# VH-VL binders against MKRN2 opposite strand protein (MKRN2OS), part 33

Target 1, 223 residues: MKRN2 opposite strand protein (MKRN2OS), of Homo sapiens (Human) (h3bpm6)
Amino acid sequence: MHCAEAGKALIKFNHCEKYIYSFSVPQCCPLCQQDLGSRKLEDAPVSIANPFTNGHQEKCSFLLRPTQGTFLREYDGRSDLHVGITNTNGVVYNYSAHGVQRDGEGWEESISIPLLQPNMYGMMEQWDKYLEDFSTSGAWLPHRYEDNHHNCYSYALTFINCVLMAEGRQQLDKGEFTEKYVVPRTRLASKFITLYRAIREHGFYVTDCPQQQAQPPEGGGLC
Below, E stands for the ipSAE of ESMFold2; O stands for the ipSAE of OpenDDE; V2 stands for 0.75 times the mean of E and O plus 0.25 times the DockQ between their complexes.

## First folded at step 20 (VH-VL; framework fv_sotevtamab)

Design C3 (from z6 with heavy chain S101T W104F Y105W; at its last look DockQ between E and O 0.35; V2 from the best seeds 0.00; counts 0 for: pae E 3.1 > 2)
Fold by ESMFold2, look of step 20:
Structure C3 (fold): chain C 223 residues (1-223), chain A 124 residues (1-124), chain B 112 residues (1-112)
Amino acid sequence: as target 1 above (223 residues)
Amino acid sequence: QVQLVQSGAEVKKPGATVKISCKVSGYTFTDYYMHWVQQAPGKGLEWMGYINPNSGYTKYDPKFQGRVTITADTSTDTAYMELSSLRSEDTAVYYCARGGTYDFWEGDNAFDYWGQGTLVTVSS
Amino acid sequence: DIVMTQSPDSLAVSLGERATINCKSSQSVLYSSNNKNYLAWYQQKPGQPPKLLIYWASTRESGVPDRFSGSGSGTDFTLTISSLQAEDVAVYYCQQYYDYWTFGQGTKLEQL
């Protein structure tokens, strides 16, 4: 018997010398079918943080979503991502071959990187004006879009660097921003997607637990 | 190894100006914010402002705005704080303190190294 | 403005006993995106500059003895000295660095 509950939260617990992942602690262990309770688990269950958020609830943030579909259902980990910048009302400014779009929907399952750090909150009062002024410049017209050098990512990063300059902070090139802030989050998202899909399909997911004891003491036993 | 060495005590009259130096060694001066903190006798600590020594960017507490000027000389690795229109309530010890880096997401903004302090006495 | 309020204003503690100093901020200093509390604790002895003890609410600065610990989150924070030593007699300040840099009024710790 498999005692899994559907939902958005993931947990990891240890039973039958395995790490078991599920949406909630099941009534019975899916491997041995023994009844489970807090007093019967070797270790307390560990929560796995959901790396996705509703991007329209995020203020002043850099967002990533799959260009096609959603992360949890369709994303294969290799397809292109689309990016955008939220204003203070959760409207997502994003640049494509159609120019700058101001999306009120479509980003409900996004990876979010907040752009207002501590000691920058005075910027919030001017954020919407800065983002709008930036977005209406001739640099972001539809016909200027180019997949390699003038795209959604360069639009967003150029705006980020304008903000960093205004705050007396170090500007970032594409490689540095990607490696430092984007890749760590997409790696966590990829792991989460794998777990989530396996649990949705089979009720749970299992990996090997590192063995705590390698070998018993050896000896012949003499006086 | 990291050291912040401030200039010596000053005695000033009301309405005068004072300029305190803070010379650093043991780290790259242009990599960290430099802050200034006031401590009146027997009282607590009050933040005054900071400078990015690399760019010259400054920010001040509004309570000191218009009277405080913070500068940096990267050729001598020295920060300066100038306080003008001195009042008797400006009698205090003034500290320079190293803040975080300019990295937007990884800077540590707590003050890990402090100068020895400079007493400024304002009296007629 | 984030106002930092410490309690008590002073306390006396016997050598070897626990000392507890509280600090409250008028607004949260927890940045949820990195899950860090932008709060520090400093020790200041007479005639000396402040010395950083703890940052991010609970991380001990290098060289600070294990008897110093910080706890709390959001608006309520505590500095604990588990076993008071004679050299711990000082004034202690909390500081937030979430929005500007503001300090508590200080807590004078004395040997009872």
Scores: ipSAE 0.310, ipTM 0.668, lowest interface PAE 3.1, mean pLDDT 86
Fold by OpenDDE, look of step 20:
Structure C3 (fold): chain C 223 residues (1-223), chain A 124 residues (1-124), chain B 112 residues (1-112)
Amino acid sequence: as target 1 above (223 residues)
Amino acid sequence: QVQLVQSGAEVKKPGATVKISCKVSGYTFTDYYMHWVQQAPGKGLEWMGYINPNSGYTKYDPKFQGRVTITADTSTDTAYMELSSLRSEDTAVYYCARGGTYDFWEGDNAFDYWGQGTLVTVSS
Amino acid sequence: DIVMTQSPDSLAVSLGERATINCKSSQSVLYSSNNKNYLAWYQQKPGQPPKLLIYWASTRESGVPDRFSGSGSGTDFTLTISSLQAEDVAVYYCQQYYDYWTFGQGTKLEQL
């Protein structure tokens, strides 16, 4: 039972005029070796939220995971991503060359995009039926799988568009959906992975503090 | 301009049923949920329920469940609220209000437009 | 059910002065996925329906004067009128729409 080490939360703190990232506030600054317990950090440490969630805990969501391995361990930033849709019980519907699968496990480290707001009760109550009816369509048979056009992404997007259409809403093309919802989260994930791996390897990661652009002195109006 | 126009005041006896209409104009009726809100005289606002006019899906507050029925006629752009088994405590102004919609965009889910209200008086 | 509690129940303020109304929710109305507070403020004048003033806790509705502002997050919210005008005499309601739709009990704003 590999306890999926829930990705350790990252923290950011300011010391030595640098931002220092670590899994926890160290007793001593890794740069100057000063005790951080005795000196009030100028700023409270900021927790960096883990962009990865257990997909099985994310109801009615679009999910992304690496096709192989995990984001934190094996993902190289170029590997193919697999996508799926969760039902109200955390079962992940996904499409591959094997047809539509219903996964009860395997998505424990995923990027999630909620497809419902908290107060969307009507859609929530119909979600599982819609998803099942959609998934049992002959359109998503194994022999119809095509890597470029009829794949895991098109499955998920087509379902989303079916939901939008059922609600009388405008459909989203692949570009619109990707730019609006996927790209921001994958960028965040990429940054997190970089920090996480660096900290894992070295114990900390350091960046420059954004220089407070000194507001140019308000030129004293010569009276 | 978005308008919600409700039917006129009603006087009913205890045990009777009242049906209030809310006709909309200035927007696509099926694009927004329609809510109903009760306000007893000198009291606060109480949500009763809503309908998605496109799907016909309804949700009610448990307090009104079993007595309230919300319907929508898309051919006339009109929402209806029916309240049965009227009691003296149901004497109130009833409002229809336009709510949000299902979308992926950060839409407004607050009640941005309201009907003028319909007074229902329940008296013996 | 999320219970909304306003304070005070009534407030008397002089013209030109600041009015502040607080609203507290029994549970957080902040949705973590979009970082939005599902909170609105309404103004109701006698014999009129409520009018939306603020949504998403801090966004002014179109046509609402700049003197109205909403602030807060999670469970604690505030409506501020920076300079009270005579036309601002009304009852004000907060509303959450995170889990169903519930209103505060209202705050009556009067002129001193």
Scores: ipSAE 0.428, ipTM 0.791, lowest interface PAE 1.4, mean pLDDT 92
ESMFold2 (binder alone), look of step 20: mean pLDDT 92; pTM 0.941

Design C4 (from A5 with heavy chain D103N; at its last look DockQ between E and O 0.31; V2 from the best seeds 0.00; counts 0 for: pae O 2.6 > 2)
Fold by ESMFold2, look of step 20:
Structure C4 (fold): chain C 223 residues (1-223), chain A 124 residues (1-124), chain B 112 residues (1-112)
Amino acid sequence: as target 1 above (223 residues)
Amino acid sequence: QVQLVQSGAEVKKPGATVKISCKVSGYTFTDYYMHWVQQAPGKGLEWMGYINPNSGYTKYDPKFQGRVTITADTSTDTAYMELSSLRSEDTAVYYCARGGTYNWYEGDNAFDYWGQGTLVTVSS
Amino acid sequence: DIVMTQSPDSLAVSLGERATINCKSSQSVLYSSNNKNYLAWYQQKPGQPPKLLIYWASTRESGVPDRFSGSGSGTDFTLTISSLQAEDVAVYYCQQYYDYWTFGQGTKLEQL
């Protein structure tokens, strides 16, 4: 009844000199009440991509989720994000003050960054072994957890760098990975959350052409 | 100005070994993969393998595996390709070619700079 | 391995006319995560090394004339020379770099 359905489409269309966002093209324009027949729209409606996926269906991927709650319901753009890495079966390995967890649930609404690139697909055969061996080392015991330098993000980055080393590639820098991969995706997520909530509350959302309303600030720090 | 300069032509007998050098200038040698490509007379291009000059990591095409060895000397900014147990079918021009960077961010890319080529002739 | 097949094996084109070379891969070379096709085109003149023309299927290398363009996605790709010049007489190769590195067999482009 009141559960979110992931299959709902978000669209943008142009009418009354405004961009109008909704779950579907309505029968009548919500601003002027004019019938929106097949030839009433100036431009074709545009689908807005959903930035979230079920992380347990992602293989060999870096996942982001809010530490508490979910993106669509609870995330305010300022609270901390938690990260993890999926194995080939969608089990999410993640490190916290409780040590390394191997989650089979809880990541159903995640931002996903695939970690295997072209010319690295042979790594999939060894991925689960590398991830498990890495995770059972003494480096990731609960008492070693530290907010700034030994946390969920450093766990994930260190594992990615172990994979890169095995493939003869240079290590990732934390700042560069964040700017190239994390920030762009969290910005898209913030925009989508704003649109989704407005449409859920009011039936539609409106911005002026040619500009859209700014999204909330990007989310809080990783771990 | 990026430049890849290869060693001169070689004439070899069957069963011998050849080692071709590729000296680079105009860029940081350790930032890019170095590839080697074979071209038999009147034939197309065939990839042989590459090296990451920073780590020494190599990867080879299976059909050359066991006969080809690619190395790099970072003190002289020079890559080498050694092909052993030469056959008449190995008569070809051999090219070094600069590939993409070896880091995950930029990954593989096309071969933007090539050496001038080295003709190896294998004859009895 | 991904096999690259070019067509035609050779063609003759009058100066100022359009030349079209096709390349087909046995598997997709599109990486969905970045939406890029790992496909390049090279030009090779006799006695010279290959010269990069196009990478990522449609991106022209710096210094390559505007008359060269690449198109296509997935498994089917095309190199187009909009108005042939005498200096364009060469052998042209496509190459995939998605999984290992393989070249097409080449297409010989001749004047007339």
Scores: ipSAE 0.382, ipTM 0.707, lowest interface PAE 2.5, mean pLDDT 87
Fold by OpenDDE, look of step 20:
Structure C4 (fold): chain C 223 residues (1-223), chain A 124 residues (1-124), chain B 112 residues (1-112)
Amino acid sequence: as target 1 above (223 residues)
Amino acid sequence: QVQLVQSGAEVKKPGATVKISCKVSGYTFTDYYMHWVQQAPGKGLEWMGYINPNSGYTKYDPKFQGRVTITADTSTDTAYMELSSLRSEDTAVYYCARGGTYNWYEGDNAFDYWGQGTLVTVSS
Amino acid sequence: DIVMTQSPDSLAVSLGERATINCKSSQSVLYSSNNKNYLAWYQQKPGQPPKLLIYWASTRESGVPDRFSGSGSGTDFTLTISSLQAEDVAVYYCQQYYDYWTFGQGTKLEQL
């Protein structure tokens, strides 16, 4: 029972004109060693949301995980990502050289992209059937697997597009889907990983406060 | 310009069935969900159900479940609402309303265009 | 079912004055995945269908005057008319579309 250590929440607080990131507010500022009692922080600490979720708790979602290891531990930013689609019960359908798999575990640390809105009842009711019917198609047999063209990503995207088509909606190409839905989340994940690892190693991470660009003084028009 | 034009007022007896039409123009009929809303005289708005005109999928409010049937004819860009077993309490104005596009987070599910309404009077 | 409750039931406001209508949902209508509030405001004049004013709690529909604004998140929402005009006399409804579609009971706005 690997207790998936629910990734420690990160916090951001402002001190010494810097943003300081940590797992918790320290007693003393790591920069100036002043006591950071709750009353001395100018701004309340901000919780940084963990971009990773248990994929098996995410219904009707597109999931990303490293092919090997976890995002927080082993992922180096270049390793291959594996993709899956969840059903309404948290089973992850994914395609590999072994064919379509139905995973009940292994996606506990994933990036999730919900594919349905809360009120998409008709699609939700049909989701499991659509996913199963799609997955049992001869198109996704093991021998048809191709690393570059017929892979885990194409499986997921093709399913999404099949559903969109069935609903009379516009389909998405790989580029559009990636740019619109995947890239923003992977960027967020990358930032989080960087912070998390830095904090784990050093106890804190420090960044500069974005300088409020002093609005240039409204030049008093000398009349 | 987007237009939703409903059929005229109806007078029905208790136990009868009424069928109201909503013809659309100015947009692709199959791209949006069509909703039906009931408004009793001097009362608020009550959602009845919707249809995806492309798939024919419908969902109804439980209050109307079993008595309401929503259909769509894509050849004429017309949605229909049929209400059976009419009661005096069904005396109301009925509206068709265009819903959003249900493409993940891109759609607006608010009702942006409405029909002019159809008065249904149920009297003995 | 998510129940929508408006307050007040009726409001009388002088021309040029601010009108404020509140709407409360029994459950949050904020979707965490897209950070949108599934809330709309409608205006209905006598003998006319409702007209969409605001969607996603704060986005004004095209053609709606700037004096109309929506605010709030989660369960508490407000429609504000910054300066009441004579043409603003109507019944106003909030609607959630997070879980099915439910309307508030309406607020009648009258001129003083």
Scores: ipSAE 0.118, ipTM 0.703, lowest interface PAE 2.6, mean pLDDT 90
ESMFold2 (binder alone), look of step 20: mean pLDDT 92; pTM 0.942

Design C5 (from A5 with light chain S33D; at its last fold request DockQ between E and O 0.28; V2 from the best seeds 0.54)
Fold by OpenDDE, fold request of step 26:
Structure C5 (fold): chain C 223 residues (1-223), chain A 124 residues (1-124), chain B 112 residues (1-112)
Amino acid sequence: as target 1 above (223 residues)
Amino acid sequence: QVQLVQSGAEVKKPGATVKISCKVSGYTFTDYYMHWVQQAPGKGLEWMGYINPNSGYTKYDPKFQGRVTITADTSTDTAYMELSSLRSEDTAVYYCARGGTYDWYEGDNAFDYWGQGTLVTVSS
Amino acid sequence: DIVMTQSPDSLAVSLGERATINCKSSQSVLYSDNNKNYLAWYQQKPGQPPKLLIYWASTRESGVPDRFSGSGSGTDFTLTISSLQAEDVAVYYCQQYYDYWTFGQGTKLEQL
């Protein structure tokens, strides 16, 4: 039960032919000041889940966090991201110029990519040992750190590829892994950050409703 | 074409051990997990355990824990299920079934191919 | 262990009519990360091994006729045969594979 304490979700609701985003459904529309109490089921507010999780609550996952600050507060969309792998207890293994670190804190606002499905018990039972054995190898000593080639990302990807190989699966290159698993999550995060910050600043955010393409009038069959 | 071919029917005495084989063809044996399922006469399906043929890792249902041993021979593309301390209640058809692989995103663990089944009769 | 309960235990349906089999799990088999239900449906004919029909609750296995469909989410699932054929007489099993592997008790589908 990943009780991901869902950080504060955003709410999306429709009014004034616009989509309005807020932290909660206001009593009155911020645009026209009309009472929002009498909503049609069709206008039910939609919750937008927070894409950020406490990384220490995410078992056997690939984690992303800003190197400095948090996604919601300080991240400018261009800053370097730090990468880690969690064990079964939420300890985050990550590689830097200081070598492999085992963080018990500092990843409370992270993007997570689970590396195990719920039914992968065998791998889960071996995960911590495998991660520790991998991390204690001479390949990840501090003096071997290189920003471009031997970094936090390569550490995580190499571990993932070792797991894939051990399980008889094809390895993933950096491009494939990034495109398939990282980019979708970071795009979602980016959108959320934009909305979150706008709402925080202004109390709400407004977007245009996609024009329902008027279904061409069903040609009244002339009886 | 994917095929799972099991060994023939067995008749055993109580307390004996039975070993059933499941030979696979039409796919890479090490790419998929191999499961074993018990079905008593006129009863439902019960999962017994599985093996990852690539790593040799096994997991068993607690009901069979201590009596069942699943093994894989990658040189012959054959999985084995051994059940010891046989009882009359172990009279059943036993199936091998291919089910799943390591894939954290799209992998399903449904059993897509099955052996023809092996009847084991335990009688005094 | 997740317990799977099917209903009914037995069903008699006329040819060409709709057959509906329900399956309930004691716990949710929906995984939030990928939004997939870890549920499968199998058909077993007498003297034959089970055959996979549906996986991920609603995805039809290759070669399975279009008359078979799976629906549901979380704890409640349904297998539907839109128009029963004579060859569809069998025992049907639901299976969860979210937490190990457990089967429903089976539903016997007979021709009326």
Scores: ipSAE 0.647, ipTM 0.846, lowest interface PAE 0.9, mean pLDDT 93
Fold by ESMFold2, fold request of step 26:
Structure C5 (fold): chain C 223 residues (1-223), chain A 124 residues (1-124), chain B 112 residues (1-112)
Amino acid sequence: as target 1 above (223 residues)
Amino acid sequence: QVQLVQSGAEVKKPGATVKISCKVSGYTFTDYYMHWVQQAPGKGLEWMGYINPNSGYTKYDPKFQGRVTITADTSTDTAYMELSSLRSEDTAVYYCARGGTYDWYEGDNAFDYWGQGTLVTVSS
Amino acid sequence: DIVMTQSPDSLAVSLGERATINCKSSQSVLYSDNNKNYLAWYQQKPGQPPKLLIYWASTRESGVPDRFSGSGSGTDFTLTISSLQAEDVAVYYCQQYYDYWTFGQGTKLEQL
């Protein structure tokens, strides 16, 4: 029901010549069953950060979520993703065939890309006004929605480029934004999902040292 | 390679206007912000403002009370800073300095190339 | 507005000895998303423009001697000259470029 797992981290530790992934260091090695007591493992455990966050706690950010379901349960790297933009109060503005929605819920498991960079924080004061004015224009009416060329992604990127123009910054094209900022995050998300699901089902996940044998992440579909 | 060459020293009366040029070479003028920095005699450095030479977009420090105007001429690869209603406390060396790029992510940067400075003396 | 405060205002160091200059910002200049500190160090000799030494807190600008190094993160930063040479006598400025471009008041480095 709720994305209770957002922000939860995983760990990686070495034992039995393997990398072992779990939610915490287990009492016994799941491979050889030796006690892992208070002894220092050969290498200190490494924390693997959760790439997902509650989007409603993000300000002035580009959010991604699966159009259907959640990342942890349904993401396969090829399912459509829905995108939106948060205002300063965590309300997610997003465009669909129903027009622009202003969601107070539903984005609790999101990939977030902060849009205000250093030297852009003065825009924070005008952000909510700009986003609302942009969103009430006739360009984003329900009947104008089109899956390939006038969709949730083009709505978000067009707004981003309006902000960049107001700040005297270079415009972003879809390919550049996607390849430079979206794809790396969806790759990390895909790896995390694989680890998370395996640990959830089996209690741990194992790969050969030093290489992880999980399937490589793929860039997710956008809108 | 990269050079920023400023116009020569100026002596002005209070209330006058000065316009300092900064001609660049060795890089694409329209790819980088151009900043202006004031240094009063024996004092530290104070940022005045910048221009994006490609779009003409400018931003200024409020300290200069709308007295500063920064412009760029892309046909001559030259930036200009104009300071009006000069006061005796405007006596300073003025520098142009190359900043970062306009990229949304990690575009801003420190000032890697500076002009030689232009002394402006304001006296009655 | 991010205020940059250097310490000391002046110091004297013997040739071949280590010089250390500190810079403190009133707000963090670390951007967590890229893990970079938007902090630079400049050297200025009389009659010359400032010269960039260090950017991103610890990255040495090309052509700057290895004896110059920067360290620190967040709000506290240090410029170190490992073995002072006579040509290092100058005023040193830190600068933040996280939000606008503000400079510290300067530190005059003199030869003992």
Scores: ipSAE 0.612, ipTM 0.806, lowest interface PAE 1.5, mean pLDDT 88
ESMFold2, look of step 20: ipSAE 0.576; ipTM 0.791
ESMFold2 (binder alone), look of step 20: mean pLDDT 92; pTM 0.946
OpenDDE, look of step 20: ipSAE 0.446; ipTM 0.803
ESMFold2, look of step 21: ipSAE 0.580; ipTM 0.790
ESMFold2 (binder alone), look of step 21: mean pLDDT 92; pTM 0.945
OpenDDE, look of step 21: ipSAE 0.641; ipTM 0.855
ESMFold2, fold request of step 26: ipSAE 0.596, 0.522; ipTM 0.796, 0.769
ESMFold2 (binder alone), fold request of step 26: mean pLDDT 91, 92, 92; pTM 0.939, 0.944, 0.947
OpenDDE, fold request of step 26: ipSAE 0.444, 0.118; ipTM 0.799, 0.699

